# VHH binders against tRNA(Met) cytidine acetyltransferase TmcA (tmcA): the designs that were tried, part 5

Target 1, 213 residues: tRNA(Met) cytidine acetyltransferase TmcA (tmcA), of Nitrosococcus halophilus (d5c1k8r405to617)
Amino acid sequence: VAVERLDRDALVRDEATLSELFGLLVLAHYQTRPYDLRHLLDGPNLSVYVMRYRGHVVATALLAAEGGFVEETARGIWEGRTRPHGHLLPESLAAHLGLAQAPRLHCARIMRIAVHPAVQGQGLGTHLVDTIIRETGGEGLDYLGSSFGATVELLRFWERLDFLPVRLSVKRGATSGAHSAIVLHPLSSSGQALVKRARERFLVHLPHQLADP
Below, E stands for the ipSAE of ESMFold2; O stands for the ipSAE of OpenDDE; V2 stands for 0.75 times the mean of E and O plus 0.25 times the DockQ between their complexes.

## First folded at step 1 (VHH)

Design g15 (framework vhh_8ghr_2)
Fold by ESMFold2-Fast, scan of step 1:
Structure g15 (fold): chain B 213 residues (1-213), chain A 126 residues (1-126)
Amino acid sequence: as target 1 above (213 residues)
Amino acid sequence: EVQLVESGGGLVQPGGSLRLSCAASGFTFSSDYAIGWVRRAPGKGEELVARIYSSGGSTSYADSVKGRFTISADISKNTAYLQMNSLRVEDTAVYYCAKSVQYTYSGKYSVTFDYWGQGTLVTVSS
């Protein structure tokens, strides 16, 4: 099954594909509202990837482009003076891990991933992410990442895809779980250097209770 | 490895009842996970029918099945159930059990289904 990146302008005119995409995302997401889905498509930084079987959307991933700031803005983020909306990965790496140059780099955050039940067990999710890694690396992105409520299962899911945990933070709230996690996958040589430094800082700053055996 | 195995599907007459089972392995039930039942009828899109957080959590139902279907979980057996009552011809579909995982988007936690069972056919016909 081939992976395809959709043209967003064409997608809003393709009601059949849009309907199937929304159906799959509603299927995959607890209490998802139509407003939430429209909001995802409104972002100018959004990329939509799909897999089709006999013309029907059977898997999808939604990516938000983040980072790529000029030096002055990157310093503002690192110093805590600037907090750009929708740039979760670079803000967290610069402001919370002290990585001053992280906002200079170009990245994408995987916001959603969904696979249709009829094709589960065929490794479509893995193939989708592998294809995204290849294509985004080829386009000059420095790294990929994701942010999620930290469970052992989600950490293992991302680890199987070669995404490394670089942050765990306590997030208060009824449905957020005890910790949120950030995982990264490097693409460029600059991304590799960033991920290495993020991993080193992560391991040094782990609380005693979260230390490795 | 996470596995979900459905059972209990079959042929039933309108107004009848049927109970579907979903046996889970590779994880233990907890409030951090949601188990859902999703159905697909020929020529129609997918519909999320019912959802339960696997241990001590809340439940939700599609409007089409509210008052007729009940989702439950047995922690000791690591199994989820869908009790279907007052079945209608339009309930005819393949029913899938799915496990949700949580992740964050723009500061908001979302749940996506990454693990699905093979599906079980329910036919409601006279």
Scores: ipSAE 0.000, ipTM 0.126, lowest interface PAE 16.7, mean pLDDT 75

Design g16 (framework vhh_8ghr_2)
Fold by ESMFold2-Fast, scan of step 1:
Structure g16 (fold): chain B 213 residues (1-213), chain A 126 residues (1-126)
Amino acid sequence: as target 1 above (213 residues)
Amino acid sequence: EVQLVESGGGLVQPGGSLRLSCAASGFTFSDSYAIGWVRRAPGKGEELVARISPSGGSTSYADSVKGRFTISADISKNTAYLQMNSLRVEDTAVYYCAADYGSETLYWGPDEYDYWGQGTLVTVSS
């Protein structure tokens, strides 16, 4: 079962594939409407990967390209002065982990991943992500990442794919028991250096974060 | 310092209306992909009731409030609103304003948001 990267401009005119993609995201428990999906696809720097079996979309991943900013913009992000749309990973690394040069690097965030229930447990999600790692590394990206609501199952899934936790964010206010995790996978030597620094900052602060109410 | 401050809550009779406001400081709503209103009632979990993309203008609502509530944002005032009409006893809850960090996701739920206000109480009773 081959992994295919779709042409986004062709996809928005392909109602049959959009319907299958929408259905797959809904089955994965993302509360996505057709209008909302089209809005997401209108976003800049989006890549859509699918796996087809007998003509039907059975797995998908949505990637947003992020980072690659010039020094001036990277400084603004680090200082909290600017927050460009669709650049969650570099913003989080610069603003929350103090990694001022993170926005200079090129990355992609895996925003969504879904495998049809009828074919779950067959390693399709793993194969999809492994293929994305190989292809994005070949394209010159420095790292990959994902942000998600932290559960033991999701953390284990990403750890098995060699994605390392670097942030556990707590929502502020009365609902701050909820956690979001950020995991990173390095691709280039610059990415490896960045991920090592992010991991060190995370581990140093983890006991402090867990000790407090 | 990032801050979201809610106002406009209070006591209202069934069938009445309230308008909640959410004033943001330390960041601009034009930099956010999503602003939401999340409510929590005693004995219930958190429920995302309304969501807006300020730059895109798109809105989404929970089935429980669809047709009765309207979310909007005034970018020039850096303020979001929730207009609540035809209020019911089951709308009684603490309402929180929440904003994301520029995440361009379509996930529906409280887990989507990085910043939260302190909440404002809405009580619907006779």
Scores: ipSAE 0.000, ipTM 0.188, lowest interface PAE 11.8, mean pLDDT 77

Design m01 (framework vhh_7mjh_2; at its last look DockQ between E and O 0.02; V2 from the best seeds 0.00; counts 0 for: pae E 12.7 > 2, placed apart)
Fold by ESMFold2, look of step 2:
Structure m01 (fold): chain B 213 residues (1-213), chain A 123 residues (1-123)
Amino acid sequence: as target 1 above (213 residues)
Amino acid sequence: EVQLVESGGGLVQPGGSLRLSCAASGFTFSSYAMSWVRQAPGKGLEWIGRIYSGGSTSYNPSLKSLVTISRDNSKNTLYLQMNSLRAEDTATYYCARGSYTEDDSGWTPFDYWGQGTTVTVSS
C-alpha cells in the first residue's frame, strides 16, 4: 500500500484513476456533484496524492499551494488593504493573527482527505498525511496546514500528526458552539519559527476566544 | 437548489469587449466568495479570479490586465468584464461558488458550478 503523487496533466487523461478518485471524493463529500470535482481537480494550484492497493485507488488527499508573496503584498495583507483570495492560511495568519511575515512563506493547504470505507479505521489517512509531510518537506515548502469545521474527531486526527491548532473561530451563521479551526505543521526553519509564534499567540488568547459569544 | 447561470457569451471581434453575468439563486449569495474559471478548447481549466463577499478581488496574474470581476449583492449577480479580447480568450466561461464560508469568507473547494457560457473571439 504505497502513496503516490499524481501528475496532474497525466491524470486528466487517465479516466480509470479519475473515476475511482471522483468516487472516493463524492462519497466523502455527499453534496458535491461530479462535474464540480472534475473542474476543481483541474485547478492550477492543486496537487493530488493517492494510495493504491492492487491497482485501485483506496485513499486520496488534495493540496492547494498558497503564499510566497513579495514584501509589499505581504504588508498589504497584514494591514488589511489586500485580500488575495485563495490564500486562506497566509491571509488568516497575517490579517487575523497579526503575523505580518506569514504571506512571504510558502505553504500547502490540505483541502480534502478521503479513504475508501472498506479500509477505514486502519490508519490510512494518517499514513497518507505522514507521506505528504515527508514529500513536501523535500520540495522547499515552509509549512502545511488545514482549515476545517472543528469536531473532536478531526482535532484528534490532526493532533496525532503533530498539526497544531492556531486559530478557532465561529462559523458565520452557525449557532453557538459551531467552530472552524486552522492547524499548522512546520516543514522548514522559517516555518518552525512561524508556527511557534502562531501557537504562542493562540494559546495566550484562547481563554478569551472561548468565553466570547 | 443552488443554481448558477452564466450569460452574455457570444461571438466578438478581436480587440472587443464583453461582459458576462452569472445569476445566482438558492443560497445567500452575499455570504460567498465567487470565482470565474474558463476552459479553452482542448485545454484544462484556468482560474481567472475571485471576488470576496465584501467586494475585494484577486486575479490570476496572467489575466489581470484583461479582466475585472464585480458583484451586485442586491441582484445576486456576479460579473466578468473582459477587454481587448484575443483569439486565445476563446473559451467556455464558468462561475463557481466556494464550498464553505467562515467568518473571513469561504474559498476552499468550489462546490457548485454553472453550466458555462461560450465566448468566441474570431477575426
Scores: ipSAE 0.000, ipTM 0.139, lowest interface PAE 12.7, mean pLDDT 76
Fold by ESMFold2-Fast, scan of step 1:
Structure m01 (fold): chain B 213 residues (1-213), chain A 123 residues (1-123)
Amino acid sequence: as target 1 above (213 residues)
Amino acid sequence: EVQLVESGGGLVQPGGSLRLSCAASGFTFSSYAMSWVRQAPGKGLEWIGRIYSGGSTSYNPSLKSLVTISRDNSKNTLYLQMNSLRAEDTATYYCARGSYTEDDSGWTPFDYWGQGTTVTVSS
């Protein structure tokens, strides 16, 4: 099944595709409302990827473009004085991991991913992410990333996709020791250098058993 | 090839109970979190709950009183026990590999699904 990047202007007028996309995203997070999806799709930095089978959307990923700040803004983020809305990865890397140049680089955050239950055992999610890696690398992005509630299984899933954990933080109000994780995949040489530094800082603070092999 | 095969669906009376099974093959079942998801006729998909490799569970708050998820790693089998069934519980029930992620993270690794098993709650 081929991966397709949708034209957002055409998508907002295609009610059939929007309905199928909404159905998949409700599956990913059961509290998704139609307003939430429309709000996400209105974002200027959003990219929508889909896989179709016989005309129907069977898999999707939503990406938010982040980073690419000028030096003064990057310094403000690193110093904790500036927090641009919708730039989770560069903010976390600069303000919390001390990587002052991270906000200068261009990245995309995988916000949502879902695969339809009618598609049996075909590795569509892996193929979707592999295609996104190739396409975003070709567009000149420096790295990809995602943020999620950490479990051993989720960290293994991302590692199989060549995404490396670089942050693990305790969630407020969590009684079960719940953590949020950030994983990164480098695309450019600058991205490789950034991910290497982020990974080195991460490993200093974790038990050896939690570090990737 | 990864396969998930649901069984145990059928016709049940309101107030009745039913246990669904999901037989997994083609991967190391014990290493993965597993989920149940349902779709009622004419409605969207609804996440029921998940179970981690270690046995801890998390449920949709709207369904927590109705369902219990369990697993048997020695048999590569996932279970969904349902009690006090109502007409609105009529749906196709799917077994999925992966876990539900938090709202703001937006990631769910539901990468393989079964074909589903139909549960009809009717007198």
Scores: ipSAE 0.005, ipTM 0.241, lowest interface PAE 10.1, mean pLDDT 78
Fold by OpenDDE, look of step 2:
Structure m01 (fold): chain B 213 residues (1-213), chain A 123 residues (1-123)
Amino acid sequence: as target 1 above (213 residues)
Amino acid sequence: EVQLVESGGGLVQPGGSLRLSCAASGFTFSSYAMSWVRQAPGKGLEWIGRIYSGGSTSYNPSLKSLVTISRDNSKNTLYLQMNSLRAEDTATYYCARGSYTEDDSGWTPFDYWGQGTTVTVSS
């Protein structure tokens, strides 16, 4: 099963694929509704990957391009004066971990990943992310990341893919009961430096976060 | 090991009702939002609804069937009550584990599904 990056214009005209895509994504995301997904796909910074089996979408991932801000904007983000919408990773890294250089780096956030139940447990999710790592690295991105409700299973999933936790929210979600986590995967030398620093600061701050009710 | 096992499927007449169950094990059930999804023959997956750990529910507004999702955390069981069933409700129904954190817009990738239980609505 091959990974395919979809052309968004073609996707909009492919009702069958779109329907299957929405189906998987709606299944995967707690707050996702069909209309929400349509709006999400209309975003200018979105990439869509799919895996097909016998002509049907059996896995998908949505990526949002984030970061790449100019110095002034990056400084504003770090200082808390600027809050760019749709740039979760740069903002979080800058604001919560104090990484001033983070907003300047280019990254992609894996917003959604879903695998059809009929083909789960076969490593398709892993293969999908591995492909994304290679492709985004080739495109010159500095790092990848994801933000999610932390569970042992999900942490293990990302760990197997060499993503490193760099943030854990103190407050549990009222509805999910889970702490939010951020994991990162470096793609460039700059990304490597960032992730290293993020990891270091995370480990330093974690005991303090855990001590706070 | 995380396990989700659906049950309660079968043949039902149009207009009938059916209650599906999903038995969960291998994880702290009460800490997770749970969803029901279905797949009709030859069609894609369709999200039915979700119930949060706290019991609040969200449903697919596009569904015309009357559905109610509930959970019993003491029994580690998820339920799907379906009323006024139609032929188009014929599908394999799955329970799935997933969660979302509102505070950080954190999305949890869908990691576990049940094997599914088949519902056939026919005269």
Scores: ipSAE 0.006, ipTM 0.247, lowest interface PAE 10.2, mean pLDDT 84
ESMFold2 (binder alone), look of step 2: mean pLDDT 80; pTM 0.792

Design m02 (framework vhh_7mjh_2)
Fold by ESMFold2-Fast, scan of step 1:
Structure m02 (fold): chain B 213 residues (1-213), chain A 122 residues (1-122)
Amino acid sequence: as target 1 above (213 residues)
Amino acid sequence: EVQLVESGGGLVQPGGSLRLSCAASGFTFSDYYMSWVRQAPGKGLEWIGRIYYSGSTSYNPSLKSLVTISRDNSKNTLYLQMNSLRAEDTATYYCARVGYDDTSWGAEFDYWGQGTTVTVSS
């Protein structure tokens, strides 16, 4: 089954495909409504990837384009003076890991991945991500990343896809101290240099983040 | 290897009750929110509800009076109790693990079962 990148403007007019995407993106913690999905698709930096089997959407990934700032803006992000909406990966790398050049690079954050239950375990999710890696590398992106609530299982999932952990942090506002993780996959030579520096800083600070009470 | 296996589906008469089970393996079951989702023939996915480790639950408001979700962490098993079943409850019922968390839009499912079919008919 082929991976397709959908035209976003055509998608919001395609009720059948939109309904199938909505079905795959049902959330356990929140009741997901068609109105919420349409609003998510209003973002100018969103890319939608799907896999179809016999005309039905069986897998999807949502990507948000981030980074690509001029030096002045990148410096502001690094210094904590500016925080552009929707740029989680470059903000975290610059402001929290001290990587001043990170916001200058172009990246995409994988926000959602879903595979229809009838076809899970057949490697479709892996094939989808592999295709996205090849296509985004060809488009001139420097790296890919994802942010998620940290469990050993999710870290293994992303590491199997060649995404490397670079940050583990306590979620703001949580009294329980639940951790969130950021993982990165380099695409360009500049991305490789960035991921290497991020990984080095992560490993240096990891003992402080894992210290027990 | 993460596995979720639903059971307990079948034919039931209108007004009847049914209890579905989901057997989980390959992960620390007690550390995850679990959810039930259903799909009626020719319709999209409909979220039923979720359960936290503590037994705390959250339900689709349209279904809250008709269903109860529970879990037994000692058996790594999730349950869905359904009462007063109607023909419109005919669907494939899926067990799902909630692992991926995005603070902008909440958590989503990272693993699903194969589903079990419930048919409500006389």
Scores: ipSAE 0.000, ipTM 0.205, lowest interface PAE 11.1, mean pLDDT 78

Design m03 (framework vhh_7mjh_2; at its last look DockQ between E and O 0.04; V2 from the best seeds 0.00; counts 0 for: pae E 9.2 > 2, placed apart)
Fold by OpenDDE, look of step 2:
Structure m03 (fold): chain B 213 residues (1-213), chain A 123 residues (1-123)
Amino acid sequence: as target 1 above (213 residues)
Amino acid sequence: EVQLVESGGGLVQPGGSLRLSCAASGFTFSDYAMSWVRQAPGKGLEWIGRIDYSGSTSYNPSLKSLVTISRDNSKNTLYLQMNSLRAEDTATYYCARELGSTYDEWSGAFDIWGQGTTVTVSS
């Protein structure tokens, strides 16, 4: 089972594949926010990876390209004057960890991973992310990341993939009651530097965050 | 061991109703949002709906059958009530655990699935 990055234009015209993707993806956020897969595909920032078995999608990952802002915009983000929609990682890193150069780096946020139950337990999720790491690194991205409600299982999942926690929200999420977490994986030298600084700052501030009610 | 086990599938006539169950074990059921997904023969997966931590539900707007998802945390069980079933509702039905809640669009993952229970709608 090979990993395939889908052409967005082709995907939009492929109702069968889209249907299968919807099948793998939870529409919870679709219901709470007026967004759907097709709408996401309209933007140039979405990437879709799939694994197929006998012609059917058995695993998928959705990525959002983020960052890559010019210095002036990056500064605005860092200063809190600019809040670009759909750039969660750069904004969070700049605003919460004070990383002024974060918005200038190119990254991708893994938004969704889903694996078909028939092939579950075979490491397809891990293989999918590993492939994404290699491919996005080859494309010149600086780092990967993900944002999620922190659970032990999810933290372990990202840990196994060598993603590092760099943020944990103080307040619990309204939906899950979980703290929101951000994990990062460096891809370039600049990304390595960023993730290193992010991790350091995270560890310094974490005790203080945990002390808060 | 974390496990989900679906039950309640079977043969039903068109227009009939069926209630599926998903028994959860090995984890704190009440801490997780759960979803139902189905796969018809020769087709891909289709998301049916979910129920979150608070019991709030959301459903696939493309569903033609009437469905209701509920949960009983005291029994660690997820339910799918289906009414007015049609032939096209014939599928294997799966319950799945969501890894966690996010504030991102389409964020998250399913980390645990059941083995599935088959529903056949035929006259």
Scores: ipSAE 0.019, ipTM 0.258, lowest interface PAE 6.9, mean pLDDT 84
Fold by ESMFold2-Fast, scan of step 1:
Structure m03 (fold): chain B 213 residues (1-213), chain A 123 residues (1-123)
Amino acid sequence: as target 1 above (213 residues)
Amino acid sequence: EVQLVESGGGLVQPGGSLRLSCAASGFTFSDYAMSWVRQAPGKGLEWIGRIDYSGSTSYNPSLKSLVTISRDNSKNTLYLQMNSLRAEDTATYYCARELGSTYDEWSGAFDIWGQGTTVTVSS
């Protein structure tokens, strides 16, 4: 099945596709109600990818474009002076891992992936992400990433897609065993250098409880 | 290895009640949050509700008064009780295992789904 990136202006006028997309994505949003999918799609940095089978949306991914800041803004993020809205990956890498160069690079954060149950286990999620990697690399992005509450299953999900863990942290207000994770996948040579440095810092600082079974 | 199998679907008259079951195998069922999701013919997926490892439930507000989700960890089984069924409740019903552990952007992401069980309400 082919992967396509949707034109958001056309999507908001296509009620049939929007309804099917809403059906797949609402699963991710019900725990953060109320959520208006149309409002989410209004964001200028959002990209929507879909796979169709016989005209029906059977898989989707949402990406938020992040980073690409000028040197002064990147320095402000690294020093903790500025926190631009919607730039979670570069802020986390610069402010918490000390990677001053991260906000200057262009990235996308994968916010959601959904695959219809009838086609689960067919490799469609992998094909979707592989296509996104190819397309975003071709568009000049430096890396991809995701941020999530860490479970063994979600870490395995991202590792199967060749994303590398680079941060584990305790969320304030979470249970004592709850950690948030960041995983990255490099696209450009600059991205490869960044991910290598992030991975090296991660391995030095890996908490003992997460290194043990 | 990891499987979810729904059962209990079938033909039911309007106003009737039905309990669906989802049998889990191949993983430690009690460690995971579970959801019910349905798809009516020609419509998209609609989330029904979830139950976490502690037994706390959350429901789609449009369905909250009509359904109850429960679990029996000793039997590795998830349940969906439906009351006052209407023609618009005709759908394939799926159980799903949640991938994420916290209420962030990955809450409600699913890594394992059942094959579904069909409920048809006569009209």
Scores: ipSAE 0.020, ipTM 0.477, lowest interface PAE 6.8, mean pLDDT 80
Fold by ESMFold2, look of step 2:
Structure m03 (fold): chain B 213 residues (1-213), chain A 123 residues (1-123)
Amino acid sequence: as target 1 above (213 residues)
Amino acid sequence: EVQLVESGGGLVQPGGSLRLSCAASGFTFSDYAMSWVRQAPGKGLEWIGRIDYSGSTSYNPSLKSLVTISRDNSKNTLYLQMNSLRAEDTATYYCARELGSTYDEWSGAFDIWGQGTTVTVSS
C-alpha cells in the first residue's frame, strides 16, 4: 500500500476522495462537512497525504507548513510580542522554550493522522509518517513536529518514529490531569541542532511543565 | 515585560454577581486567545473558558450558565462576568495567555499567567 501526496487542484474536483478524507478527519471540537473541508484544504499552507487500498482512502495525514520568518518577526515571536496565526511549532519553541532562532527555520506540523478502523494496528500510520519524513527531508525542510493530547499510546507511536517530546502542558478545557504534548523530528543539520536544544530545555524544565500553572 | 494583572475579586454574598478584569501589557493583546482558570482552596486547577482573537468563546460545560467572558482589545483587557455565585465558586481566579491555533484543539497551552485575584462567596 503506497503513500501519495495529493494534487490539491485535482482534489477539489474529487468528491469521492474528499468524502473519504472527511470520514477519516474528524476533529473533536468541530464536525466538518465535505464543503467546509474543501474550503479548508484550499489553504496554501496545507498538504494532504493518503494511502489507498482497492481504490479507497484508508489512511491520511494533513500537514501545515510553518516557520520561515524573517529575523524581525522571529524576534517578536521569541519576545512574546506577536503571535502569527497558524504557526504553533515556531511560536511554542521560541516563546516558551526560549529558542529565538526557531521561527526562522522551515517546518511542517502533522495536524492530523488517521487510519481507517478496519485496518488499524497494521502499521499504516507508521508507514505514512515514515514516508512523510523521507519526502519532507528531500524538500529541504528543517524539522517536523506534531501537537496532540498526550496518551501513553500516542507517545509510544511517536517515539517509535524518533519524534522526541519537547513540551508537555496542561490541556485547556479539560478535567485536571490532561496534558498536551509537542514532539519534533529533525530533517536538516539546523533542525538537528534545534531539536537538541529543545530537548535540553525540556529536560531541565520538565517538573515545572507538569505543574503548570 | 509581558504582564497579566487580575482585579475585581473580593467578598460576595451567595447568589451575587462579580466582574473580574485582567489587564494585559507588553504584548499585542489582540493576537492572543485568552482564558480564565480558577483554583479553589486545596483543589486542582479548573478551566473556566476562553475567548479567541475574534471574540468567539468556549466554556467549561459545568460553568457555562454562570459565566461570560469578553474582551476589549482597545483597552487590552479581558473580563469574566460571574452570576448566581455559590460557595463552591470561592477560588483564586487567574487569567492566562494561550498558545496554539484554532485548528489544533489538542495543542492549547498557557505561557503567561496573572498573579490571581481571590473571590470569596459566603454569607
Scores: ipSAE 0.011, ipTM 0.312, lowest interface PAE 9.2, mean pLDDT 78
ESMFold2 (binder alone), look of step 2: mean pLDDT 81; pTM 0.810

Design m04 (framework vhh_7mjh_2)
Fold by ESMFold2-Fast, scan of step 1:
Structure m04 (fold): chain B 213 residues (1-213), chain A 123 residues (1-123)
Amino acid sequence: as target 1 above (213 residues)
Amino acid sequence: EVQLVESGGGLVQPGGSLRLSCAASGFTVSSNYMSWVRQAPGKGLEWIGRIYSGGSTSYNPSLKSLVTISRDNSKNTLYLQMNSLRAEDTATYYCARDSGETYWSDTGPFDYWGQGTTVTVSS
């Protein structure tokens, strides 16, 4: 099954593909409406990847391009003075892990992955992410990352794909009192240096973070 | 070894009722968020509802008057009760272990899905 990166502008006019895509994407979040997803898809920094089987969308991933700020803006993010909308990974790394140069680098956040239940267990999700790693590495990105509600199974999924945990925090006000996680995968040499520093800081502070209920 | 097995589908007449079951093994349903999802022929996936680890439920507003999600912790089984079935309810119904994530942009992949059970509403 081949992985395809969709043209965002063409996608908004393709009602059949949008219907199948929206169906996959709303599965985990009951408050997400089709309007919210369409609005997100209109964003200039969004990339949509799909896998098709017999004409039907059976897997998808949504990526948001983040980072790439000039020095002054990166300093503002690190100091907590500015919080650009849609730049979760660089904000978290700079403001919460103290990595002042993180917002200078270019990254993409994998916002969502979904695989149709009829084809679960066939390695499609792994193949989708492997293809994204290969393509984004070729585009000159420094790293990839994802943010999610931490479960043993999700951490295991991302770790199998060589995404390294760099933050684990309590979601205060969440229904379950769950932890949130950030995982990173380096692409460039600059990305490798950043992820190494983030991982070192994570491991030093892990006992403190786990102590928070 | 985590598995979800749906059952209870079949042919049902319009206006009828049906209860679907989802038997879980390898994990405890009461410790997880669980969802029901359906897919009508030639259509996308449609989320039906969720039961939280604490036992409360939330539903797709377009379906909330027609469905009820419950579980039996002693049998480690999830249920979907459907009433007043219409031809448009013809679909394959899936149960899924839910990530519990409340923010769409931060949701990872679903861990586990059943193979689905087919419900056909016709005479």
Scores: ipSAE 0.000, ipTM 0.288, lowest interface PAE 10.6, mean pLDDT 79

